# Designs tried in a protein design chat: VH-VL binders against Uncharacterized protein y4jR. Part 14

Target 1, 151 residues: Uncharacterized protein y4jR, of Sinorhizobium fredii (p55518)
Amino acid sequence: MKTLIVEDNPKKRASLVEYYSSEFPSDDLEVTSALISGLRVARDTKPEFIILDMTLPNYSPDENKGSRIELMPFAGREFVMRVNRMSIKTKVIIVSMFETFGVAPRLITLNSLDAELRDRYPNVFVEAVHYSQAQADWKTAIKNARLSLDR
Key: E = the ipSAE of ESMFold2; O = the ipSAE of OpenDDE; V2 = 0.75 times the mean of E and O plus 0.25 times the DockQ between their complexes.

## First folded at step 5 (VH-VL; framework fv_romlusevimab)

Design k1 (from s18 with heavy chain N54Y; at its last look DockQ between E and O 0.68; V2 from the best seeds 0.00; counts 0 for: pae E 7.1 > 2)
Fold by OpenDDE, look of step 5:
Structure k1 (fold): chain C 151 residues (1-151), chain A 122 residues (1-122), chain B 108 residues (1-108)
Amino acid sequence: as target 1 above (151 residues)
Amino acid sequence: QVQLVQSGSELKKPGASVKVSCKASGYTFTDYGMNWVRQAPGQGLEWMGWINTYTGDPTYAQGFTGRFVFSLDTSVSTASLQISSLKAEDTAVYYCARDHYDYSNYVAFDIWGQGTTVTVSS
Amino acid sequence: SYVLTQPPSVSVAPGKTARITCGGNNIGSKSVHWYQQKPGQAPVLVIYEDSDRPSGIPERFSGSNSGNTATLTISGVEAGDEADYYCQVWDSSYDHVVFGGGTKLTVL
């Protein structure tokens, strides 16, 4: 199975890659670190499973379109929207280090984003899970999501 | 050749229903989202919504909910627009348009149907 | 909802340069696409992602986007360029597509 990981944090990325490769060594894994590069890879390779960060830079340093690089706090949300437009067979799980986004009084929780994306994109979006180095809940979530694709 | 071919002109009475078809050829139908755009006589382009050609999930723009239904027949690479309870204000040319994906994959439309004129008159 | 504003009409003499603007709040942060529509025909994509041209579109067509204004530029305007032109963006807030009101380009 083709899998795409989109993660800009080197440490978290390494952890995700290590875990996924260990659990599913036969899968074809590709890794990117930005929103646009992730979308291009999704378009070109049509991965069936995508592990996605919520907060991502719009472009990677290696991209040369002359666009300004900026960190997008809701990149994962936009990614789901845009990958859905591609009409590919894929499932997306969001793994975020943050539980809340934005500034009061317009604070948005990861759970609220999860609910929204599940409602709007039920055939593409699986769930959003919190990432912590101290907890292994994200591992279980990824594993369950991946295994569900074999059914 | 990549193309979208739509069904012919329709003349309907108020309260009736119409179904406009859009048949794709020259490419894999399920690899691109399909959009619907309305253009009333002498007016501009209005995005009605789109349908995911793989999942079949439709998204409707504001003002195009309820009476408007997007559907697919993937076996014949065809997208359809159904309008129920037709009104005089539904008189327009309706276009299907394919999504365009490039560097940034921002939503644009590269292939258009020839349009279908729907006239609603008593 | 996001709104795109275009002038209703622009006139230009043959051989001159036409500029059609598309205004929107912080539109420079979005990707703007342009369509040409001749009478009785379907729209044709002429510029996408601010400045890229589809295959078959003449180099006379160019696009730019910054601040609150996107611009479609047609150099060396020909009689055949007379048409309606529409700008279009994608709104990430609602995952919706928005068209401008259109600009009628008249070649004098």
Scores: ipSAE 0.880, ipTM 0.939, lowest interface PAE 0.6, mean pLDDT 95
Fold by ESMFold2, look of step 5:
Structure k1 (fold): chain C 151 residues (1-151), chain A 122 residues (1-122), chain B 108 residues (1-108)
Amino acid sequence: as target 1 above (151 residues)
Amino acid sequence: QVQLVQSGSELKKPGASVKVSCKASGYTFTDYGMNWVRQAPGQGLEWMGWINTYTGDPTYAQGFTGRFVFSLDTSVSTASLQISSLKAEDTAVYYCARDHYDYSNYVAFDIWGQGTTVTVSS
Amino acid sequence: SYVLTQPPSVSVAPGKTARITCGGNNIGSKSVHWYQQKPGQAPVLVIYEDSDRPSGIPERFSGSNSGNTATLTISGVEAGDEADYYCQVWDSSYDHVVFGGGTKLTVL
């Protein structure tokens, strides 16, 4: 199975890679760290499973040295919409360190984003879960989502 | 040769239905979304929506969520538009158009069908 | 919904330069595509992503986009360029495509 991880935080990225590689050693795993590079890889390689952060920079630090790098709080939502437009066979799970997003007074919760994405993209989006090193809920969510693709 | 070939012109009475087909050839049908565009006589282009050719999930523009149905038969690389309860104002040329999506272009339409004229008159 | 505004018509003498504008709020932050449509024919993509030409489109077709205005420029205008021209954007927030109202180019 071909799987893409899109994650800009180095420690979280290492944890995700370590867990996934241990649980699914036969899967072909690709890793990128920004919205644009993630979309390019998704289009070019058509991964069947995507593990995605909600907040991402638009570009990685070394993609284009003349470009301004901008953190995008809702990059994950944009990613899901664009992947749906690509007309590819994929499933996306969002794993986020944050439970609220945006700027006051229009803050929205991870649960609200989960509900929105399930409603709008039911054939692409699986769920959004909170990441914490203290809890294993995100590991269980990734495992369940991945195993559902076998059957 | 990449092309979209649409079904022939239709003359209908109000209240009838019509199905416009769009057969793709020369490329992998399920790799590209399919759009529908309407052009009433003497008017401009009006986007009606698109269909994801892998999942079969349609997206309809506002104003096209009722009587208009997009469908697929991927075994013959064909997208279809069905219009029910036809009205005189549905008289138009209907085009299918292939998505050209890439990470920098978002959405453009690089291949168009020849158009199907639907005329609704009493 | 997002609105694109085009002049209804533009007239240009043969051999001169035609400029067709497409107005929209903050259109410079969007990718603009242009289509040529001759009578009785399907539209043809002539410019995409503001300024890029598909293969087979002559170099005399060019495009620009900044601020609130995108412009299709046709230099050395020929009688065969007489057509309707449409600008188009994609509103990613709603996954919605918007066309301009069209501009009839007349070569006199």
Scores: ipSAE 0.054, ipTM 0.689, lowest interface PAE 7.1, mean pLDDT 89
ESMFold2 (binder alone), look of step 5: mean pLDDT 92; pTM 0.946

Design k2 (from s18 with heavy chain N35E; at its last look DockQ between E and O 0.71; V2 from the best seeds 0.00; counts 0 for: pae E 3.4 > 2)
Fold by OpenDDE, look of step 5:
Structure k2 (fold): chain C 151 residues (1-151), chain A 122 residues (1-122), chain B 108 residues (1-108)
Amino acid sequence: as target 1 above (151 residues)
Amino acid sequence: QVQLVQSGSELKKPGASVKVSCKASGYTFTDYGMEWVRQAPGQGLEWMGWINTNTGDPTYAQGFTGRFVFSLDTSVSTASLQISSLKAEDTAVYYCARDHYDYSNYVAFDIWGQGTTVTVSS
Amino acid sequence: SYVLTQPPSVSVAPGKTARITCGGNNIGSKSVHWYQQKPGQAPVLVIYEDSDRPSGIPERFSGSNSGNTATLTISGVEAGDEADYYCQVWDSSYDHVVFGGGTKLTVL
């Protein structure tokens, strides 16, 4: 199975890659670190499973698009929307270190975003889970999501 | 030849339902999303929404929720639009169109069906 | 919602150049597409991504987009160019497609 990981944090990325590769060594894994590069790879390879961070830079430093690099707090939401727009058969799970997003008084919770994406993209979006180095709930979520694709 | 062929004209009474079909040929149906556009008599093009041909997830424009339902039959490369509780104002030509989208900001309709005229009259 | 504004009509003599505008807030940052619709027919894509032409579209058709205005230019206008023309963009914020009101091009 073709899988894409989109994660800008090196430590978290390494953790995700290590875990996924260990659990599913036969899968074809590709890794990117930004929204646009992730979308490009999604377009070109049409991965069946995508592990996605919520907060991502729009471009990677290696991308020479002439655009200013900025951190997008809701990049994951936009990614899901654009992946859906591509009309590719894929499942997306969001793994985020943050539980709240935005600025007060308009804070948005990860759970709220999860509910929104499930409602809008029920056949693309799987779930959003919290990432913690201390807890392994995200591992279980990824594993379950991946295994569900074999059914 | 790449083409979209729509079902024939419909004459319905208010309150009835209609289903417009759009059959794709000449390309892989699931590689492109399917768009729906309405055009009332003498009026401009109105975007109704689109459907993901791989997942079946629909997105509806404002004003086209509830009574309007997009569906798929991938086995025959067909997208459908169902309108329930028809009103006189639903009288229009309905088009399906193949979209083209890259990962950037490019969404255009490169192939169009011939259109289906739906007339709602008492 | 995002709005595109077109003049309702444009008239041009045969052999002359027609220009159809499409106004929108910061439309230059968007990709604009143009469709031609002749009476009783389905629309046909004539320009995509501001200035690109699909296969089969004459070189007489060109497009530009900057600031708040996109323009469809038809040089050497022919009688067969008489049609309605629509501009279109995609609003990524809501994944919505927006059409202009359309412009009727009359060849005098």
Scores: ipSAE 0.871, ipTM 0.935, lowest interface PAE 0.6, mean pLDDT 95
Fold by ESMFold2, look of step 5:
Structure k2 (fold): chain C 151 residues (1-151), chain A 122 residues (1-122), chain B 108 residues (1-108)
Amino acid sequence: as target 1 above (151 residues)
Amino acid sequence: QVQLVQSGSELKKPGASVKVSCKASGYTFTDYGMEWVRQAPGQGLEWMGWINTNTGDPTYAQGFTGRFVFSLDTSVSTASLQISSLKAEDTAVYYCARDHYDYSNYVAFDIWGQGTTVTVSS
Amino acid sequence: SYVLTQPPSVSVAPGKTARITCGGNNIGSKSVHWYQQKPGQAPVLVIYEDSDRPSGIPERFSGSNSGNTATLTISGVEAGDEADYYCQVWDSSYDHVVFGGGTKLTVL
């Protein structure tokens, strides 16, 4: 299975890669760190499964384009919408270090983003889960989502 | 040769229904979204929505969620627009258009069907 | 909810330069596409991503986009350029396509 991880935080990225590679060693895994590079890889390789952060920079720090790097709090939502626009067959799970987004008084919770994306993109988006180094909930969510694709 | 060929023009009575077909050729149909655009006589272009040709999920612009239905037959690379309970104000040219989306930040319509005129009169 | 505003008409003498504007709040942060539509014909994409030309579009068609205004520029205007011109953006926040109201270009 072709799987794409899009994650900008180096420690979280390493943790996701370590878990996924250990659990699904025969899968073809590709890793990117920004919204635009993730979308390019999604278009070019058409991964069947995507593990995605909610907050991402628009470009990778290593991308030498001369443009300003902007951290986008809702990049994951944008990613899901754009992947749907690509008209490719894929499933997306969001794994986020944060449970709230935006600035007061206009805060949005991870749970409300999960509900929005499930309602709007039911054939692409699976769920959004909270990432913690101390908790295994995100591991279980990734595993369940991936195994559901084997049917 | 990449092209979209639409079904012929229709003359209908109020209350009837019509189905406009849009057959794609020269490319992989399920790799691109299909957009629908309406143009009433003497008016501008009005986006109606689009259909994900891989999943079959339609998205309708506001005002097009009731009587307008997008559908697909992927076995013949065809998208369709069905309009039920036709009204005089549905008189328009209806276009299908291929969505040329890449990973960059735009949705543009690079290939258009020739248009199908639907005329609703008693 | 995003709105694009175009002048209803622009007149230009043959051989001169036509400028057709498309106004929108912070349109400079969006990619603007332009379509030419002649009577009885389907629209044709003439500029995409603000300033890029599809194959077959003459280089006298150009575009720019900054601030609240995008502009389609046609230099050396010919009678065959008489058409309606529409600007278009994609509002990625709502996955909504927006067309401007159209501008009729008249070549006198």
Scores: ipSAE 0.344, ipTM 0.760, lowest interface PAE 3.3, mean pLDDT 90
ESMFold2 (binder alone), look of step 5: mean pLDDT 92; pTM 0.947
ESMFold2, look of step 6: ipSAE 0.312; ipTM 0.750
ESMFold2 (binder alone), look of step 6: mean pLDDT 92; pTM 0.945
OpenDDE, look of step 6: ipSAE 0.864; ipTM 0.933

Design k3 (from s18 with heavy chain N35E N54Y, light chain E49Y; at its last look DockQ between E and O 0.69; V2 from the best seeds 0.00; counts 0 for: pae E 3.4 > 2)
Fold by ESMFold2, look of step 5:
Structure k3 (fold): chain C 151 residues (1-151), chain A 122 residues (1-122), chain B 108 residues (1-108)
Amino acid sequence: as target 1 above (151 residues)
Amino acid sequence: QVQLVQSGSELKKPGASVKVSCKASGYTFTDYGMEWVRQAPGQGLEWMGWINTYTGDPTYAQGFTGRFVFSLDTSVSTASLQISSLKAEDTAVYYCARDHYDYSNYVAFDIWGQGTTVTVSS
Amino acid sequence: SYVLTQPPSVSVAPGKTARITCGGNNIGSKSVHWYQQKPGQAPVLVIYYDSDRPSGIPERFSGSNSGNTATLTISGVEAGDEADYYCQVWDSSYDHVVFGGGTKLTVL
């Protein structure tokens, strides 16, 4: 199975890669760190499974050509919408270190984003889960989502 | 080489149903979304929505969320539009068009079917 | 929702330049596509991504987009250019496609 991880935080990315490779050592795993590079890989290689952060930079450093890197708090939502537009065979799970996004009074919770994406993209989006080193919920969510692709 | 061929014109009574088919050839059908566009007599182009050709999930424009149903038969590379409870105002040419999505943030319609005229009278 | 505004008609003499406008709030931040539709025919993409021509479209077709106005320019207009022309954008905020109302180009 081809799987893509899109994650800009080095420690979280290493944790995701270590867990996934341990659980699914035969899968073909690719890793990117920005919204646009993730979308490019998704289009070009058509991964059947995508593990995605909610907040990502738009471009990698070399793609910004000296511009400041700006994190997009809703990059994961945009990623899911744009992957859906590609009409490719894929499933997306979001794993986020943050539970709230935006600025007051327009804060949006991870749970409300999860509900929105499940409703709008039920055959592309699986769920959004909170990442924590102290909890295994995100590991269970990744495992269950991946195993569902075998059935 | 790449083309969309639509089913023939239909003459219907109010209250009937119609199914417009759109058969793709010359490309991988499930790699591109399919768009539906309506054009009433003497009027402009009106976007109706699109269907993800891999998942089969439709998205409908506002005003098309009821009697209009997009569907697929991927085994024959065909998208379909079904219109139920036909009204006189549904008289139009119906087009299918292929999405050209680019991650440069645009959607353009690069290939169009020839159009299917649906006439609802009396 | 997002609205594109086109003049209903434009008339130009043969051999002259036609300019067809497409107005929209901050349309310069969007990618504008243009379609030609001759009577009884399906639309044909003639300009995409503001200014690019698909293969087979004559070089005399060009496009620009800035501020609140996109423009389709046809130089050396021929009788065969008589058609309806539509501008189109994708509003990514709502995953919604928007067409302009169309402009009838008359050559004479």
Scores: ipSAE 0.341, ipTM 0.765, lowest interface PAE 3.4, mean pLDDT 90
Fold by OpenDDE, look of step 5:
Structure k3 (fold): chain C 151 residues (1-151), chain A 122 residues (1-122), chain B 108 residues (1-108)
Amino acid sequence: as target 1 above (151 residues)
Amino acid sequence: QVQLVQSGSELKKPGASVKVSCKASGYTFTDYGMEWVRQAPGQGLEWMGWINTYTGDPTYAQGFTGRFVFSLDTSVSTASLQISSLKAEDTAVYYCARDHYDYSNYVAFDIWGQGTTVTVSS
Amino acid sequence: SYVLTQPPSVSVAPGKTARITCGGNNIGSKSVHWYQQKPGQAPVLVIYYDSDRPSGIPERFSGSNSGNTATLTISGVEAGDEADYYCQVWDSSYDHVVFGGGTKLTVL
């Protein structure tokens, strides 16, 4: 199965790659680090499974083409929306280090975003899970999501 | 030849329902989203929403929720628009259109149906 | 919601150049598409991605987009160019498509 990981944090990215490759060594894994590069790869390779960070830069340093690079707190949400427009067979799981986004009093929780995306994109979006080095919940979530695609 | 062919004109009374069909040919139906656009008599184009032809997930524009339902029959490459509880103000030409989307901010309608006139009159 | 503003009408003599504007806040950062609609017909895409032409569209049709204004330019206007023209963008914030109000081009 072709899988795409979109993650800008080097440590987290390495952790995701290590885990996924160990659990699913026969899968074809591609890795990107920004929103636009992730979307480009999604378009070109049509991965069936996407592991996505919520907060991403819009461009990578190598592909900004003169565009301003900025960190997008809700890049994952936009990614799901834009992937939905591509009409490709894919499932997306979001793995985020943050549980809350924005600034008070307009804080948005990861659970709220999860609910929203499940409602809007039930056939593309799987779930959003919290990432922690100390916890293995994200591993279980990724594994279960991936295995569900074989059914 | 790539084309979208819509169902014929409809005359309905207020409170009735109508279903407009849009049949695609000449391309893979599920590779492109299907957009819906309304045009009231003498008025401009109004975006109603779109449906993901692969997943079947619809997205409705503001003002087109509730009474408007997008659906698919992929076996015959057909998208449909159903309007329930018709009102006089629903009188318009309804278009389906194939969207073209790239990974960037590009949503353009490259192929259009011929339009379906729906007239709601008592 | 995002709004696109077009002049309601533009008149031009045959052989001259018509310019139809589409105003929007920072529209230059968006991709603008243009549609031609003749009476009793469905719209036809004439410009996409600001300046690209679909196959079959004459080179007389061109587009530009910068700042707060996108422009559809029709050089060497012919009688057959008389139609309504609509600009359109995609708002990624809500995944909404927005049309301008349309411009009626009259060939004098």
Scores: ipSAE 0.829, ipTM 0.924, lowest interface PAE 0.7, mean pLDDT 95
ESMFold2 (binder alone), look of step 5: mean pLDDT 92; pTM 0.946

Design k4 (from s17 with heavy chain S31D N35E T59Y, light chain E49Y; at its last look DockQ between E and O 0.71; V2 from the best seeds 0.00; counts 0 for: pae E 5.4 > 2)
Fold by ESMFold2, look of step 5:
Structure k4 (fold): chain C 151 residues (1-151), chain A 122 residues (1-122), chain B 108 residues (1-108)
Amino acid sequence: as target 1 above (151 residues)
Amino acid sequence: QVQLVQSGSELKKPGASVKVSCKASGYTFTDYGMEWVRQAPGQGLEWMGWINTYTGEPYYAQGFTGRFVFSLDTSVSTASLQISSLKAEDTAVYYCARDHYDYSNYVAFDIWGQGTTVTVSS
Amino acid sequence: SYVLTQPPSVSVAPGKTARITCGGNNIGSKSVHWYQQKPGQAPVLVIYYDSDRPSGIPERFSGSNSGNTATLTISGVEAGDEADYYCQVWDSSYDHVVFGGGTKLTVL
């Protein structure tokens, strides 16, 4: 199965890769670190499963022409929407270090984003889960989502 | 070369149904989304929604989630719009348009069908 | 919901420059596309991604987009440019396509 991880945080990315590779060693895993590079890989390689961060830079450091990296709090939502427009059949799980997004007075919770994306994109979006190094909930969510694709 | 050819104009009574077909040629049908746009007499363009031609999943704009159904027959590269329970306000020209999506930043409608006039009158 | 505002009409003398505006809140952060529609015909894409021209569109058609205004510019206007012009964006926040109300270009 072909799986794409889109994650800009090096420590979280390594953790995701280590877990996924140990659980699904026969899967073909590709890793990117930005919204645009992730979308490019998704279009070009048509992964069947995508593990995605909510907050991402638009461009990777090597694509950014030396400019400051700007993190987009809702890049994951935009990613899901853009993938939904692509000619691919894929499932997306969002794994986020943050439980709230945006700026006051209009803060949005991860649970609210999960509900929104399930409602708007039920055929591509699986769920959004909180990432914590101390908790295994995100591991269980990734595993369950991946195993559901074998049905 | 690349073209979208729509079915002929229709005159219908209120309460009837109509199916507008849109046949693509000159390109790989499943590589591009298909958009539906209507234009009431003397009015501007109104987006109705789109269908993902690869997955077959339709997506409807607000106000088009009830009586309007997008469908595909990929074996003949054809998208269709069915409108049930026709009302007088459904009188319009209906266009199909190819969605040329660029992952980097845009959705544009680069190829349009010639339009199908649906007239609903008692 | 996102709204695009166009003037209902613009008149310009032959050989002069027509400017058709498309107003929207922070439209400069969106990709704007422009369509030409002649009477009884389907729309034709004339500008996409703010300023790019499809093959076959004359160089006298150009576009710009910044702040709250996108502009379609037609230099050296000819009688054959007389048409309705629509701006369009894709509102990626809501996966929603929005058209402006259209601008009738009259060549005096």
Scores: ipSAE 0.177, ipTM 0.729, lowest interface PAE 5.4, mean pLDDT 89
Fold by OpenDDE, look of step 5:
Structure k4 (fold): chain C 151 residues (1-151), chain A 122 residues (1-122), chain B 108 residues (1-108)
Amino acid sequence: as target 1 above (151 residues)
Amino acid sequence: QVQLVQSGSELKKPGASVKVSCKASGYTFTDYGMEWVRQAPGQGLEWMGWINTYTGEPYYAQGFTGRFVFSLDTSVSTASLQISSLKAEDTAVYYCARDHYDYSNYVAFDIWGQGTTVTVSS
Amino acid sequence: SYVLTQPPSVSVAPGKTARITCGGNNIGSKSVHWYQQKPGQAPVLVIYYDSDRPSGIPERFSGSNSGNTATLTISGVEAGDEADYYCQVWDSSYDHVVFGGGTKLTVL
């Protein structure tokens, strides 16, 4: 199975890659670090499984296409929206280090985003899970999501 | 030739239903989303929503939920818009349009149907 | 929701340059598309992704987008350019498509 990881944090990215490669060594894994590069790879390779960070830069340093690089707090949400407009069979799981987003008084929780995306994009979005170095819940979530695709 | 061909004009009474069809040709139907746009007489373009032709999932703009239903018949490369419980305010030209999406940019409508006039009059 | 503002009308003499603006908050960060609609006809995409031109559209048509204003420029305006022009964006906040109110271009 072709899988795409989109993660800008080097440490988290390494952890995701290490875990996924260990659990699913036969899968074809590609890794990107920004929204647009992630979408490009999604378009070109049509991965069936995507592990996505919520907060991402819009462009990678090597592919800004003349645009200003900026960190997008809801990049993962936009990614799901945009990949849904592609004609590909794919499932997306979001793995985020943050539980809340935005600025008070309009704070948005990861759970609320999860609920929203599940409701709006049931054919693409699987779930959002919190990432912690101390806990392995995200590993279980990724594993379960991946295995569900074999059904 | 890439084109969208819509069904003919409709004259309906209030409370009735109408179904507008949009048949695609010249390209792979499921490779592009299908958008719907309404234009009341003498008014501007109003986005109604779109349907993912690959998954079949419809997405409606605010104000176009409930009475408006997007559907597909992929076997004949056709998208349809059904409006139930028609009102006078539904009188408009309805367009289907193919979405053009590039990963680096947002959605544009590159191909349009010729439009379907729906008139609701008592 | 996101709002796009266009002037209701623009007049230009034949051979001159017409400029139609589309205002929106930080619209420069979005991709703007432009459509031409002649009376009794369906809209036609004339500019997409701010400045790209579809095949078949004359080079007289160009687009720009920066700050809070996108602009459709039509150089060497011809009588056949008389039409309504609409700008359009995609709003990532709600995954909605938004059209401007449209601008009627009159060729004097």
Scores: ipSAE 0.755, ipTM 0.900, lowest interface PAE 0.7, mean pLDDT 94
ESMFold2 (binder alone), look of step 5: mean pLDDT 92; pTM 0.946

